# VH-VL binders against DNA topoisomerase 1 (topA): the designs that were tried, part 4

Target 1, 137 residues: DNA topoisomerase 1 (topA), of Thermoplasma acidophilum (q9hm08r4to140)
Amino acid sequence: FRIIIAEKADAGRRIAYFLSGGQVKSHRAKGTSYLEFEYNGSKTYLIPLSGHIVEADFESGYSDWNKIDLSDLIDARIVKNIKNKVAYQTLQAFRGKVEEIVIATDYDREGELIGVEALDIIKEGKEEIRRAKFSAL

## First folded at step 4 (VH-VL; framework fv_disitamab)

Design a9 (from da5 with heavy chain E57D)
Fold by ESMFold2-Fast, scan of step 4:
Structure a9 (fold): chain C 137 residues (1-137), chain A 119 residues (1-119), chain B 105 residues (1-105)
Amino acid sequence: as target 1 above (137 residues)
Amino acid sequence: EVQLVQSGAEVKKPGATVKISCKVSGYTFTDYYIHWVQQAPGKGLEWMGRVDPESGDTYYNQKFKDKATITADKSTDTAYMELSSLRSEDTAVYFCATEPWLRGYFDYWGQGTLVTVSS
Amino acid sequence: DIQMTQSPSSVSASVGDRVTITCKASQDISSWVAWYQQKPGKAPKLLIYAASSLQSGVPSRFSGSGSGTDFTLTISSLQPEDFATYYCQQANSYTFGGGTKVEIK
């Protein structure tokens, strides 16, 4: 089945309704949140995010990436903190179960980073990965 | 049984603030968005904004973003809507309503709270 | 922003009549339309969602149809308790139509 990762709940809803023709099931229970529908003959799950899922933090004093020398970044200890627990739990629940992952986050640096965070949680390495843009919805 | 119970009618002077409550029962408070809708006397329904009780995230109708503040308190299963700098044109019935997460429609409604602004 | 235009603003009908109310969106909204009934002094009640899905507990005389920009709510055989104002609403950004008052003779 297919997974679509969307930035922001509203954008995810618009994408799901557009692709499904309005036939969407919403799921919010047991620490998971996602939309379910059929698209092009395939079961599709859309996980709308609300900002970053995880934060990459440096030890003591390295939280501002613009203030760090490149050599320090290479040697720095990076600690990942879970920022959005519901999004993390939802992505983790789908790990290893999908054939296709579609990243539908915004086409700016923040959206790309959010998409990468989601991919790191959900992918096992054999999925087909696609990028999609829905700026007119 | 799902119920949304709103606080009682308010009479305020111009320039005052008012905070209306909407207490929810019969479902898991964090599973639904909560919306606020204004209805001026003899007029139609106008959407004001919503809150996600799970995250605290809000989204406002542009017309109301400088007038209304919407919040939710998970410890009491209660949503709130505060109106600032009240004027006579704010006289209306205010409804809270639930949206099943991301469905876009309002399946349950509070009974409404009349706010009258007069001097 | 998406505007919802309802017509008529009011209609007078007899018990047993078929009543139709229309709603036009300013842009394509697929099937993202809900319909509500509001009786005087009361909160609105959901009748139809996703353009044509009947809400649980709503009498079968109510039905919705349409897609894209044009939507219709139909009451197949008007009853005395159907005296009310009816509103359409689009699901994308929550805009309501202006309402249609159904007056029972």
Scores: ipSAE 0.232, ipTM 0.741, lowest interface PAE 4.3, mean pLDDT 84

Design b1 (from da5 with heavy chain T98R, light chain A91Y)
Fold by ESMFold2-Fast, scan of step 4:
Structure b1 (fold): chain C 137 residues (1-137), chain A 119 residues (1-119), chain B 105 residues (1-105)
Amino acid sequence: as target 1 above (137 residues)
Amino acid sequence: EVQLVQSGAEVKKPGATVKISCKVSGYTFTDYYIHWVQQAPGKGLEWMGRVDPESGETYYNQKFKDKATITADKSTDTAYMELSSLRSEDTAVYFCAREPWLRGYFDYWGQGTLVTVSS
Amino acid sequence: DIQMTQSPSSVSASVGDRVTITCKASQDISSWVAWYQQKPGKAPKLLIYAASSLQSGVPSRFSGSGSGTDFTLTISSLQPEDFATYYCQQYNSYTFGGGTKVEIK
């Protein structure tokens, strides 16, 4: 089945209702939130994110395994903190279960980062990944 | 039994601020949006804005963006709407209403709170 | 912003009458319209959602129809408790129609 990732709840709702012709089932309970509908012959789940899912904090540190070159010994570490628990739980629930992931976040820096955050949580590496622009909806 | 219970009527002077509460019971507060709707005396319904109690995210009608501040307190299952810089034109009944997540309609409403702004 | 134009603004009717109220959206909204009933001094009550779905507990004499831009609420046999103001509402931007007051003839 297909997953569509949208940046904002209202944008996600518009996309889901447009693609489905108005036949959308909404799910919100137990720390998960998503929309379900049929599109182009496939069951589709749309997850609206309402902004960033994780926060990144930079820390400087060291890599100390013998296989690493000396010039790479010091690195910047990113510690990820979960900011949006519902979005994170919803994405994890679909991890490994989808055939196609469509990133439908805004076409700006923030939207691209949100899309990458979602993709990092949900993908296993075998899914078909697409970008879609729905700014006219 | 689902209930939305609003605070009582308020009488305010022009320039004052008022904060109206909407306490919910009988369901999981964070699974539903809460909206606020204005009805001026003898007039129709006008949507003001909404809050997602789970995230704290708000969405406003542009007409009310600088007038209303909508919040939710998960610890007390209560939504709030604050109106600032009150004018006589703000005299109205204000309703809170519940939306099943992203369904777009309001299945349960509070009883309404009359705010009167007079000198 | 999607505008909802409701007509008529008022209608005089007798018990037993068939009453129809119409609502026109300024752009295609598929079936994303709800109808509410409001009695004087009371909060609105949901009657119909998704243009034609009857809310649980609402009498079967109420029905909704339409799609795209034109929607209708019908009361097949008006009862004394049905004298009220009725509002349509669009989902995407939460805009309400201007209301239709159903008055005693």
Scores: ipSAE 0.218, ipTM 0.745, lowest interface PAE 4.2, mean pLDDT 85

